# Designs tried in a protein design chat: miniprotein binders against Uroporphyrinogen decarboxylase 1, chloroplastic (HEME1). Part 16

Target 1, 365 residues: Uroporphyrinogen decarboxylase 1, chloroplastic (HEME1), of Arabidopsis thaliana (Mouse-ear cress) (q93zb6)
Amino acid sequence: SSSSSDPLLVKAAKGQAISRPPAWMMRQAGRYMAVYQKLAKKHPSFRERSENTDLIVEISLQPWQAFRPDGVIIFSDILTPLPAFGVPFDIEEVKGPVIQSPIRTEEDMKRLHPIDFEKLQFVGDSLKILRREVGEHAAVLGFVGAPWTIATYIVEGGTTRTYTVIKNMCHTAPDVLRALLSHLTKAITEYVVYQVEHGAHCIQIFDSWGGQLTPEMWERWSKPYIEEIIHAVKKRCPDTPIVFYINGNGGLLERMKGTGADVIGLDWTVDMADGRRRLGSEVSVQGNVDPAYLFSPLPALTEEIERVVKCAGPKGHILNLGHGVLVGTPEEAVAHFFETARNLDYQTLFQNHVPAEKAEPELVV
Below, E stands for the ipSAE of ESMFold2; O stands for the ipSAE of OpenDDE; V2 stands for 0.75 times the mean of E and O plus 0.25 times the DockQ between their complexes.

## First folded at step 9 (miniprotein)

Design c5 (from h0 with E49Y A52V N57D E66Q D69L E73Q; at its last look DockQ between E and O 0.72; V2 from the best seeds 0.00; counts 0 for: pae E 1.504 > 1.5)
Fold by OpenDDE base, look of step 9:
Structure c5 (fold): chain B 365 residues (1-365), chain A 82 residues (1-82)
Amino acid sequence: as target 1 above (365 residues)
Amino acid sequence: SDLTQRLEELLQRFWQLVDEIRRLMREGVSPEEIQRLLDEIEKLFEELYNIVTQLGDPELAFDIEQLFLYIMQLLASLQSRL
């Protein structure tokens, strides 16, 4: 059966019985690694590193070579597809992502077009190479930004702390914002399918800024578009697990379950056992070790990993951080995290909770 | 460089603020203390971004953004206990 050859991560996402949790980290490729810093000095442009096939593959494989994670996520950005549907952006040294021409009016919407995959060949080619390089030993992970998150960049013109323009558009230009979100939903759906067709075993949707909404605003302005993506992707790619992640999701868990995602990513501020109770058994969980534990003594990191794994239970758990690897994280701590994960066994972790059968004292008659 | 040294000092101050927030999560906090922490975090990150700007390192800017998101999430968790 096709299920026997699935990567460990895909089996976990599907809630299948396995011996241990699969492990990967958000931001597992990045500046904390000396090999990445060396490459980034040679290729100083982030756009160069994230939009060149050879560099994408090299960077994505740095954690694979060093740590052998059960998931290898493509090195990319959630903004990478923007130029492919009519939104050019720059990465400025100071401001991060800058969109020179924000979309705020019906006239601005005329710049948008269907997603052009000729402009995204470096993503497709990279996923094919990654799938070949990891073989059956890991899952290749694709990812996208959620429509609300991407719309926030487009409307604000880059990173924002206040979300003032897009939150105002919810009231002042709701039809323009719905049109933008609907356009993004279509483009992101096609981009998810494209990533799967090129070798992604699993897709993560990041609604990174969805946690900055009230629950009501999130249900109105983010959730419907995420549900549309997940429904469309599941129809076209029924065997591909979808992970849905929001940073600051503690107030949204029950609402996130309603999206139809196979896995809900928990942040580190959520208690894993509470998250499991609130989500129930029908959805898998990802996470949720606090990234700051990677700065702790290795025994304390081991104890926290074991605590999180025990709280998640023996099915439908993908071990991860609750957020990305922080700058300055020791490589040795990341190595230890993945080694600890590989050495976990669910039988050993959960057998010690069998109450010792009180041997009834044989009444010596 | 002087900028690199100042960056290290500010990153040390970041971890001190994280430890302070974690302490307040155990001891309790007032709304006024939360506002003080917000103001200190904003000031810290304004200075961090100004240094990152002068260093000309866009990846460091992104790494600082991740630290901002981390501490703001920690502070939001503290606020939820009021």
Scores: ipSAE 0.494, ipTM 0.827, lowest interface PAE 1.1, mean pLDDT 91
Fold by ESMFold2, look of step 9:
Structure c5 (fold): chain B 365 residues (1-365), chain A 82 residues (1-82)
Amino acid sequence: as target 1 above (365 residues)
Amino acid sequence: SDLTQRLEELLQRFWQLVDEIRRLMREGVSPEEIQRLLDEIEKLFEELYNIVTQLGDPELAFDIEQLFLYIMQLLASLQSRL
């Protein structure tokens, strides 16, 4: 086609030659920013902030305005699509998200229906606006939760630290759990395609609670459903890279590659050099600066960013944290992170062509 | 408010504890030190969750949960060196 070139982030995801790593941050819009806190005070309902087009767009662009990241992710929640396929939820003041009618039995499954995009217009509209606002200067990112993670919320009835109900269900009602995961796989696949069709350049899959499974259990209860999503999306959206991230993924890293994702997001607990070695050169990586370095003196942050980039190599790297931005992070450190990334040059950083010990010869013009 | 001032104090203690764990990763750690760190983390987060409950802010509650997961993963990494 005669379209403009892909954004830098998309090129990096595809392993194409580029001059610097693109950078963005998981949770780059949020409570660490004064401008977000001011907006949240005026609009205290999280559901309103995440489901009103004007607010979504304003919030999503706050880090763009402040820091000019190479990726602008839609302000949303992994639970946002749940009401669209029959799982309403509330946000309670103390507990956060609550699913009052969990799905644990075959009878409960009857409440599910195919995803209804009439209930998700604010997502599509927001993505279109974001795509227009950033032009070719950044990639627009959409995201979803993986089926295991979403099923955990639905079965537990909210968040929990033990995951006891869903883990027990793997043994006591495996057919119901498989049916739930299959339904979610279909709904999530359609929701990924919807986001791409409405403006997303790249989609990140979060399996936030996949790290709570042993590797063998993850291979049985999470990987097949993620693999099915990726396979279907690659057929329908062949130009759209998929980033795959699991919190606490050190024991799963090689297995994550088997899903077919274009980019593996490394958790901060994995050394980038080790991660690059374990994953090989056929897949791109994202990450993985420890978010605690944003609380360090700025020179130490610079040094760590450069170390991570050197370890990842000059191809197939999207610079990010290995975790979402933590509450209390200094805005100055986030600005420094993006300024450092923007000023990197792979040729200079790796010094492939200029002997370090020599004065530069006279320039011929 | 007084709650926001107390929250800031507790977050500063959180990061001091993280710095201590990172130092022990360099210097070495004993089982007694691991238990002390566990006790201090539990005490810190009991106070943090109490403040979050009083504020009634579910987004802040999520943020505090992320801090807990972060420091517990960090402590587990330290423990694995024992």
Scores: ipSAE 0.578, ipTM 0.843, lowest interface PAE 1.5, mean pLDDT 89
ESMFold2 (binder alone), look of step 9: mean pLDDT 90; pTM 0.895

Design k4b (from k4 with N76D D88Q E92L; at its last look DockQ between E and O 0.81; V2 from the best seeds 0.00; counts 0 for: SAP 78.566 > 70)
Fold by ESMFold2, look of step 9:
Structure k4b (fold): chain B 365 residues (1-365), chain A 101 residues (1-101)
Amino acid sequence: as target 1 above (365 residues)
Amino acid sequence: SPEEVLEKFKELARKAEELGNPEQALEILLQLFWALVDEIRRLMREGVSPEEIQRLLDLIEALFEALENIATQLGDPELAFDIEELFQYIMLLLASLQSRL
């Protein structure tokens, strides 16, 4: 249902008329901020920072307090729900995430169980607090990893750049892999609904490793499971927009639209005008300022923000980077990005004056 | 010469690894990252060959080996996430350059 209290970001996602694009940034809370670095030195465990309610809330609100983005995403990780359905993991100092008992066989699949939200209370509690703190001044965003992306971690046992085990599994044990992806689809669907019920206004699906697949493989091993999640969530949470983002998505845009997502996030290599043309006006877009512009002189950053907004059009645009914020990004540039976005006005940017040559009255038949 | 640029880049990366201050070494390696990004963008404007693509891959490999070594010295798993974000960025940029070949 319609609500005049919906945050600007939700209105943009739904294609409603608004006066400026909402803005937020992927990875807007993180090591580029001095306040985050100080907190991280005091609490050096990433699992603690991402799984303790007080720390999650403090970190999520750091960019809110500094920059007033139109979206406040919960500080979390796409792996956070894994223990809740039977996949424990560690974050190791050098290796990052490690799954000590990967799932590669039918026997391994027996460790999976329905998602247990008692293990995720910190997510729900954090979302409720964030909703209270920012309310109608910003959207609270939740997020999940797509089934393919989550499966890469579970099968590989951690991060890799080759994906050799899961790609081999596509050929040697396809029925086991399909069963894993189906289980993940159900768990992720419930986790999306859980986040919405606890305060999220909008959910972003990350298929972070989907861009590593050819389009044909993506259609087989990722898209169907994303479609099922979106279909189920739209039935259960019809007022909640879904944003869908893939790293390296220029060759997949029309296929991504086919998932039924409300918003397609563009990476920075896609020309926004071309991306808008390819996607049409019936779906909203997010993005896609190149994060390197945050290292440019501020006037150049302003010009690029304005170019992207003009190319995206006056409806259905969530201004963002086309990538996560990069390490070393100046905080002043991030502040400038949000101040620039806040001061945009669609009427000024898109005003049309009828040229004198065309200013003739319409005949009434 | 392209060979001189590669040798200079590797020397700076090695020198950064030998510093007694890994935070300072990280700063130097990030400067090298952006210098490499600028070189890729120059080639986008001026044209590129398959040989230049392979040389860029070699430079990226050397840089990220050094970055990963410094991350190990610092012992911060979140820095590994940051390095992966840089890698995703520059590999997508390189793929864009390759599409102009």
Scores: ipSAE 0.747, ipTM 0.874, lowest interface PAE 0.9, mean pLDDT 89
Fold by OpenDDE base, look of step 9:
Structure k4b (fold): chain B 365 residues (1-365), chain A 101 residues (1-101)
Amino acid sequence: as target 1 above (365 residues)
Amino acid sequence: SPEEVLEKFKELARKAEELGNPEQALEILLQLFWALVDEIRRLMREGVSPEEIQRLLDLIEALFEALENIATQLGDPELAFDIEELFQYIMLLLASLQSRL
């Protein structure tokens, strides 16, 4: 199959030789953009913006129009599929996501059902439109929450800073929690495949709250379910790269490598060269510029981008932030990031590092 | 003293809430967030005590309580996501500082 037509981001994810790193940002569509703020004033509901095809497409394309990233991620939430498998949620002004009826018992588990894609048509339709609008110029990115992360919202009833209920369930109701995680694993697997079938070139799995576990707890309660998703998706969609990201992953890198993800997303606290040593050559890396550099003078941002790119090396790097774009980020800094990324050239950056091509001596037989 | 800095920080957060302009209050609290980030980064270079870590936690708690109160006054549900992103950012930074102890 002609690997020649893959977007630059897909080529990077696959570790293919390319001229520069592809670039995109977590939270690249958002309130830091004046066009987004203007749209959000017209459509004040986050659920309205994230669950309407036209609004999803418009918002997802705002960064594409302004900055021409190499990745266009769908505007959505990791909680978007929850109503489609029996977990309603609301977005409250102060608390963010609220799940009014947490799942904590075997009786609560009876509310869960298989994922219903009739309730998610806006995601599928949006991905198809985005795939058409960006053409061959960018990768369309889908995404999902990891089972542990989604289970945390469901069990806690929304956002949490303590994780007390779900961490207690690991000891007090481990069978209920395993049943929930297994249900979520199936639903998320089908949802990843659904996104790929509707035009996602690449999928990111967010285990945003996996970093709040000890390495041993993460390996027991998160990793097996992520491995199951990745294995199932790779079997059904072998050509689709999977990016796996955890915020606070510095202690988890060696364990993350075992998941079968094509790309490990690094947070900004990880040294990129250390991350490359720990992960090895068989996995690509994403990241990991500190989002705070977008508030720095543009020359300092350029220098940091170049540093990160040089530390990552000339293959299997997707340039990104190590975390999402923060509120109040200047649009000019984001523009400069993508312009800098487009102007990078690996031959120029690595001119003094001629890889000794070990010319394997042609055994003249 | 560290306690005087905490009280001054709480007083600034309170004064931001009392401005009667939640937009200006938010801008002040975001400036305080970045000042706290810079302080954590300073401590990463100079060294930190466990008592200073607790002080930073108390400052973070007070800042985010004030941010949540201002978000309530603004009636902007998406500001909750931005506040959560800021919280995750500063807590990741603090965890990196703690790992050096």
Scores: ipSAE 0.735, ipTM 0.876, lowest interface PAE 0.7, mean pLDDT 91
ESMFold2 (binder alone), look of step 9: mean pLDDT 81; pTM 0.780

## First folded at step 10 (miniprotein)

Design y1 (from c4 with F62W M69L; at its last look DockQ between E and O 0.82; V2 from the best seeds 0.71)
Fold by ESMFold2, look of step 10:
Structure y1 (fold): chain B 365 residues (1-365), chain A 82 residues (1-82)
Amino acid sequence: as target 1 above (365 residues)
Amino acid sequence: SDLTQRLEELLQRFWQLVDEIRRLMREGVSPEEIQRLLDEIEKLFEELENIATQLGDPELAWDIYELFLYIMLLLQSLQSRL
């Protein structure tokens, strides 16, 4: 690491030469940690933990203090900005997120308004504090949900397994759905810029439900809105890398590249060597260790980390799981993952030799 | 507690199903085996959801959802080998 320079994760996202892959984990702050469980018992409301600056910062820094990841993601939720543009929600004990007044008609759309950052001060304040706390030693990560994913919550009124209402809306009220997606695109674009201006080094876009669309439907109902966000953010924040991840993305990889994202996150079902070949060298990758390896013997975990890194290549790789951390994951395994990543050295993993009779100098490790 | 012990038993069953799916990926699978696995996954998650209801813990519900996403994607990978 060098002082006053971009963090390692940002360099990797931009495809710059580095000595090892940066590492962080999706859901790295959470219930698998004893320190989190103790805090959550004292503060049982998830809304409080995710909307109070002091709690956000404490939780976000728990994995930093324990494991020293190369990225520190703000403790938040993809639904956090919804009340700021007219969509209040609750988090109920069993159902999880509930939107009591779904948006399904033109009349419902009247409740939407431009995003109000006074309602999101805790996000901005938390990002500033995280930036100061980690300094140049880690990247501060912000995130958003993609418009399609957010729209599924708003239209369905919460989490479902079928998505019947929004699927029917694609056919019965497409103009209302497009208007909703366009509003979300504008709000999310501003929210990305807000996070960058308040300290985020890199933004993660999650399209959690994108993998459940056929490729044609994804191209119609999700991709254009993600493209618009990325295009607008690159104009306003040209130095900020954008990572794009879809759960279940094996059939969409080449189409995801077309969004203009700097980094494509691979889920764990994609063979990293195959994913790297399909995406080419023009874009960086994030991922994609199967989270089940955190339940394996530590030597097997080491071998899989090394395999994934070798397959991803020595440029443009952010090491991560290909999924969020699963319940019951041992803290020892997470610590081992980060220790293994810190001790990797690309020169050792990718020994090179150029025969002397070629014009180029011999490459040494 | 009884709920905590039952949760651990169901998580053990979850990992047994994951191991079985991985075995079938190596050995080959039939449509009948896919349907049996779907039925067993449905039964498992119905009970896990019932435990989440009894505990009233939204983070547990999210943990269960993450497990569901994981095993369904694994099963879809197995299905693609037919």
Scores: ipSAE 0.658, ipTM 0.881, lowest interface PAE 1.3, mean pLDDT 89
Fold by OpenDDE base, look of step 10:
Order: structure tokens, then sequence, then C-alpha cells
Structure y1 (fold): chain B 365 residues (1-365), chain A 82 residues (1-82)
């Protein structure tokens, strides 16, 4: 496919010259939308909503219909592939995700198997439909959890605040943990490729819990497995941009660049101009408006969006929040964010911005 | 319901803590004040999780977890300025 037909978001990820930043939001489908709340009342199970093709497509398209973002992320969970490689989980009404049988020993590791895509057809089918529904007007986004983040759920048995079991395994059972992380790396690599083959234009890797590690522990226990995924995906899917995001990444930016990701997602605590200086021009940036600005007066939200866009500069920026949309966010503020983003122009924002000449395709004579 | 009202009160307390942390980022903070904020955040989120539990709403539990990640990131940013 000619690079000229790439969605605006894919062009930004590749650092191509464009007129404005593309925009999307982490958690752009969710309870802040009245249409989502109405659907969730009809289908109260999160597993039902996230594992049924029609519901996944409907939910993923709710932001597309309302706001026309430049990115449409599939409605799913980072834990969705767990049953497909031998880790069943439940979403308990009380505790969120629960893994009843944590993996902590070599004997527990025998329960793991290669990823079975027959169990994930609803993801593939949903991505194909989403790609058809948005056409060339948006990028379809796939996503995965990083091996360390997924391993934390598997080892802890669900959500954790302390990470005590997995941090302890780094010292008490390092071979078991390396075996788990290596298994997850393979499964996640295949799952990324599967999402791309089914219509994802771009993939985001979430190492949401990687920010809870020291920089040294992150380089030892998270980074190598992320580098392996990115390298393997780049070899199989060279034209697919990879976004890499960590919540709490201000101390990790230079290390994150080392993974080979095309885009580094900044959290909202990072100064965008500082992040741009530290990362350099060879990597794109995503973010990083503070989600709390969606509760501010709309003029203050506009000013903050313009500030972030000016700090990022006229190339290789994907406008986003620095974290997911918070509960209770006004739907009108999200609408205003996307309207503001669509009305941005780099020639207006950067008075001396010479658009890079469209490299005329060299007519191979 | 009484649980819904209590949830709203706790969400208001969350935003008050966010504003307090943002104030302390401008004024300066002591290690003892950071520990107090940690203890208040832990207590707030224990109560929020207990309400999400009683409401039988797993997606509210995720929304609460996102609030936890938000305020902890804010607190870590405050701590990095010591």
Amino acid sequence: as target 1 above (365 residues)
Amino acid sequence: SDLTQRLEELLQRFWQLVDEIRRLMREGVSPEEIQRLLDEIEKLFEELENIATQLGDPELAWDIYELFLYIMLLLQSLQSRL
C-alpha cells in the first residue's frame, strides 16, 4: 500500500509531514459516555462486552460516531489473551480481574501453552469490521500488555498495589519468572502480529506497571522482553508503527527509546518539551494532556492542548492524554478536545513552519 | 442509594487530595507530609474499593483503579521534587 494512503495517525507515528497532530484518547470508549452506560446496562458482564464481536465493534465505534478521533482503538483488555495461552481469569464483581491459580513455580508453568487464536476470533473479526467501518478516515489501533505487566497479574493473582509477590520472585525464583516472561513474550508477539494481520494499523504496548520498577529493575525485568517483541514484530510487520507507553515514565524515557518503538507515549507528569529533547527527533511522541483538564473550563482545555502541541513540535506527534479518561469526565469536554485537535494547523501554530515538500515520488525513469 | 452518595463523597475527597498535592508541588513538601498523603490515599481507596464491592460493579473497580494510578503518579511526581 502506498505511504500516501496511510491514516493521519500512521503518518505522524512515522514522522511524516502532516498539517496537524492526529488525536485519540486512552479509554476513549467508556462510562463517561451515555451511550456506553446504556449498552453496559443491557450487557452487564464486562467479559460479554469485551469478548463478543458485535459488542466490541459497537463500543469501539461509539467514540468514532460521537467525536471522529484519528485513532479508533479496539475495545478489549490486556488480559483478554490469557485464556488463549492457559491462564483462565474471572472478572469478579468485587475484585476486578482475579486469576484463581497464580503461576509462581515451575510446576505452575506446565499449565501454559502456545497462544490459541481460535479462542481470540472475536478480536480478529472485530478488527476487520473496524477497519471497514472507519475506512481511510482513522487508524485502527490494536494493543497488548507488556510481559512484565501481564506477568504481574499472573503472579499476584489479580490487581496489586505493592507488587510484593512478583518483586520477591525476582530474587527467590528468578528462573521461573524469566521462563514466564519468555513465554509471555512469544504469546504477545504472535498476538500483536495477529492483530496487525486482522486490520490494526498501529499497535500500543502498555507496560502500565513497568513504572513501578526502579530504572535498573525495569532494564532487567521488562525492557529485554519488550525489545524482543518490538524486534520480532518489526521483522514480520515492518510498516506497522509501535507505540510504547508506561505510566510513570519520566525516569525511563531514554531507556524506552532503546526498545525500537516508533512512538513513545508520555504520561502527563512529563514536560512535553523536555520529553522531546530527551528522546530526540528520531522517535515520535504521544500525549500528553493531563486527564484532569477535561474537568476544566473549555478555554483552559484549548490552551493546554495548544501548549502541548507547540511543545511537541510540528512532526512526529500523536495528541493524546497522558493517561486514560477518568471516571466522571464530561462527554462535552472530550468532544471539545477532538474538535480542537481537528481545527489545529501547524502553519498557524508555527509561523515559520515550512512544510516539508512532498517528496515527489522520484519517477524512476 | 446511601452507597452512591458515599461514592460521590469519596470522589470529592479524591479531587481534594489531588488539589492538595498540586498545592504542595508549588509550596514545597516534607517527607512526613508525603507519608500522611500516602496514608490518606490508602484509606480513601480501601473505602472506594469496599463501595465498588458492595455495588457489585467491576467496571467501577477499574475506574477506581485508574483514579489510584492517577493520584499515585501525581504523588510520585511530588516526591521526585524533594
Scores: ipSAE 0.683, ipTM 0.892, lowest interface PAE 0.8, mean pLDDT 91
ESMFold2 (binder alone), look of step 10: mean pLDDT 90; pTM 0.881

Design y2 (from c4 with F62E L82E; at its last look DockQ between E and O 0.88; V2 from the best seeds 0.73)
Fold by ESMFold2, look of step 10:
Structure y2 (fold): chain B 365 residues (1-365), chain A 82 residues (1-82)
Amino acid sequence: as target 1 above (365 residues)
Amino acid sequence: SDLTQRLEELLQRFWQLVDEIRRLMREGVSPEEIQRLLDEIEKLFEELENIATQLGDPELAEDIYELFMYIMLLLQSLQSRE
């Protein structure tokens, strides 16, 4: 839609002039909130909470109702679309996500098929409802996992600390891995467009496992597929900004810029002033308050928020943590974060005094 | 419950370890201290994961994973400072 009708977060993502940074938090709905814990106790299946439209909407709106963030991200999971293209998974009480039939061979690849949006109606329906509920007061955010990250889960069969199977597969079966990544690239592209068509204002790509690759491996096994997604989405959805985030991205920032993303999300280990200098002014940034500051006294949290905003500059900044909200975070600190962000004003924060010009001395005539 | 109380104790240990790593970031660290920190992180997260298993709570397991990613990134920052 038109620039004047865009939410603040979309304007920031596009580098437009605004009076304060929009704010939201990765994992802003979750177990740190008492209201979430009560709902989760009543509905103990995570699969149900993440795949039932009414529950998704209720959970996604909990932080909206409590804190009024400038972005409302759909409560979902990067693994949610997997059954829709032939990779079923379970959520086990002990292990969490488990993919009982990993894909590691050419034969395994035969189980893949084009993405089936009938299996994802709860995502589309939820996005439409969220768009209606927040109106023009916040952006609705959708998200996906990057192909490398999704492939890691599919090859490993679940959550891992080491991801040794996919690392070995880079050497032992590179053609199968490339084929898997290519299939995922197509499926994820369609899933991004689907989310935009059903109400998302902005899409975040997470490459959660990409930060553990060397830059050269990331360039080979992750970047090309992310670049393809972004380019395809920009053709089909030219008004939709894309945020790109990698946990552990300090060594990758300039390479991430090369994907064509509109916004680069910085993790909390990157000094924001350094990150801004390295990325330049033509791309926007998101982040990057250390989530540990939510456990500090509120004045210290205020000071850190202001420091990060000053370092990011008055254009092209989406205020966020540089990490997901951590378990045990006080709700009062989250409320304070959003209240602080809402009360910022770039003019007062960036007051610059031009030194008075010295008058030329008068000569005697 | 005993499990909930133990979880709280382990989360306190997590933050104590984070504070120790931050101190070493400022003061410098030896390879022997890096290995000790790795061992302590492994022990801590084995206990946290065991608590999540006993509680039968896969979402708590995801929360523990987020803590693990946080502290490992912090430790990697320590290692990269030569």
Scores: ipSAE 0.682, ipTM 0.883, lowest interface PAE 1.1, mean pLDDT 89
Fold by OpenDDE base, look of step 10:
Structure y2 (fold): chain B 365 residues (1-365), chain A 82 residues (1-82)
Amino acid sequence: as target 1 above (365 residues)
Amino acid sequence: SDLTQRLEELLQRFWQLVDEIRRLMREGVSPEEIQRLLDEIEKLFEELENIATQLGDPELAEDIYELFMYIMLLLQSLQSRE
């Protein structure tokens, strides 16, 4: 496909000259929307909503219909592929995700198999429909969990606050943990490629738990597997931008740059201008408005959006929150965020911004 | 319901803790105050999880988890400025 037809978000990710930053939000489909609450009341099971093509498409399009974001992320979970490679899980009303049979031994590793995409057809079908529904007006976003993040759920048996079992396995069973992480790296690589082949314009990798590691532990136990995924995906899907996000990444930015991701997602605790200085010009940035500003008066939200955009500079910025939309966020504030983003102009924001000259078409002599 | 009212009270307490941490980021904080905040956050989220449990709402549990990640990130940012 010609680079001229890329969605605004893909152009930003590639550092191309554009008139404004593209905008999307992490958790832009969710309970803060009245239409989502009505649908969730009709279909109370999260797995029903996240594993049914029609419901995935409907939910993913709720923000598209309401706000017209420049990115439409598929409604899914980072745990969605687990059953497809031999790790069943349940979402219990009480505990959230529960893995009844944690993997902690070499014997437990025998339950793992290559990823079976027959079990993930609802993801592929949904991405294909979303790509058709948004056309050229937005980027369709796929996403995955990083191997360390997924391994944390698998080893702990669900959500954890302490990470005690997996952190202990780094010392007590390092070969088992490396085998698990290597298996997950392969499965996630194939799942990223599968999402791209079914219509994802851009992929976000979430290392949600990577921020809970020391920088040294992250470089040893998370980074190598993320680098392997990104390298393999870049080889197979060279035109697909990869966004890499860690919650709590302020100490990891220079290390994150080393992964080969096109875009580094900043959390809201990072100063955007500092993040740009530390990352340099060769990588794009995503973020990083504090989600709490969506509870502020709309003029204060506008000022903060403009501040973040000015700090990021006129190239290679995807406007987002620095974290997901919080529960109780007013829909009007989200609407205002996207309206503000659509009305931004880099020529107005940066008075001395000379647009990159249109590359004259090389005269084929 | 009594549970819904208690949930609203706990969410108000969450925002009060956020404002307290943001105040301490400007004024400075002691290690003892950080530990107090950690203990208050842990207790708050134990109560929130118990309510989500009693309501049978797994998506509320996810929303509560996102609040936990938010406030913990805020607290970590406070600690990194000392």
Scores: ipSAE 0.678, ipTM 0.883, lowest interface PAE 0.8, mean pLDDT 92
ESMFold2 (binder alone), look of step 10: mean pLDDT 85; pTM 0.806

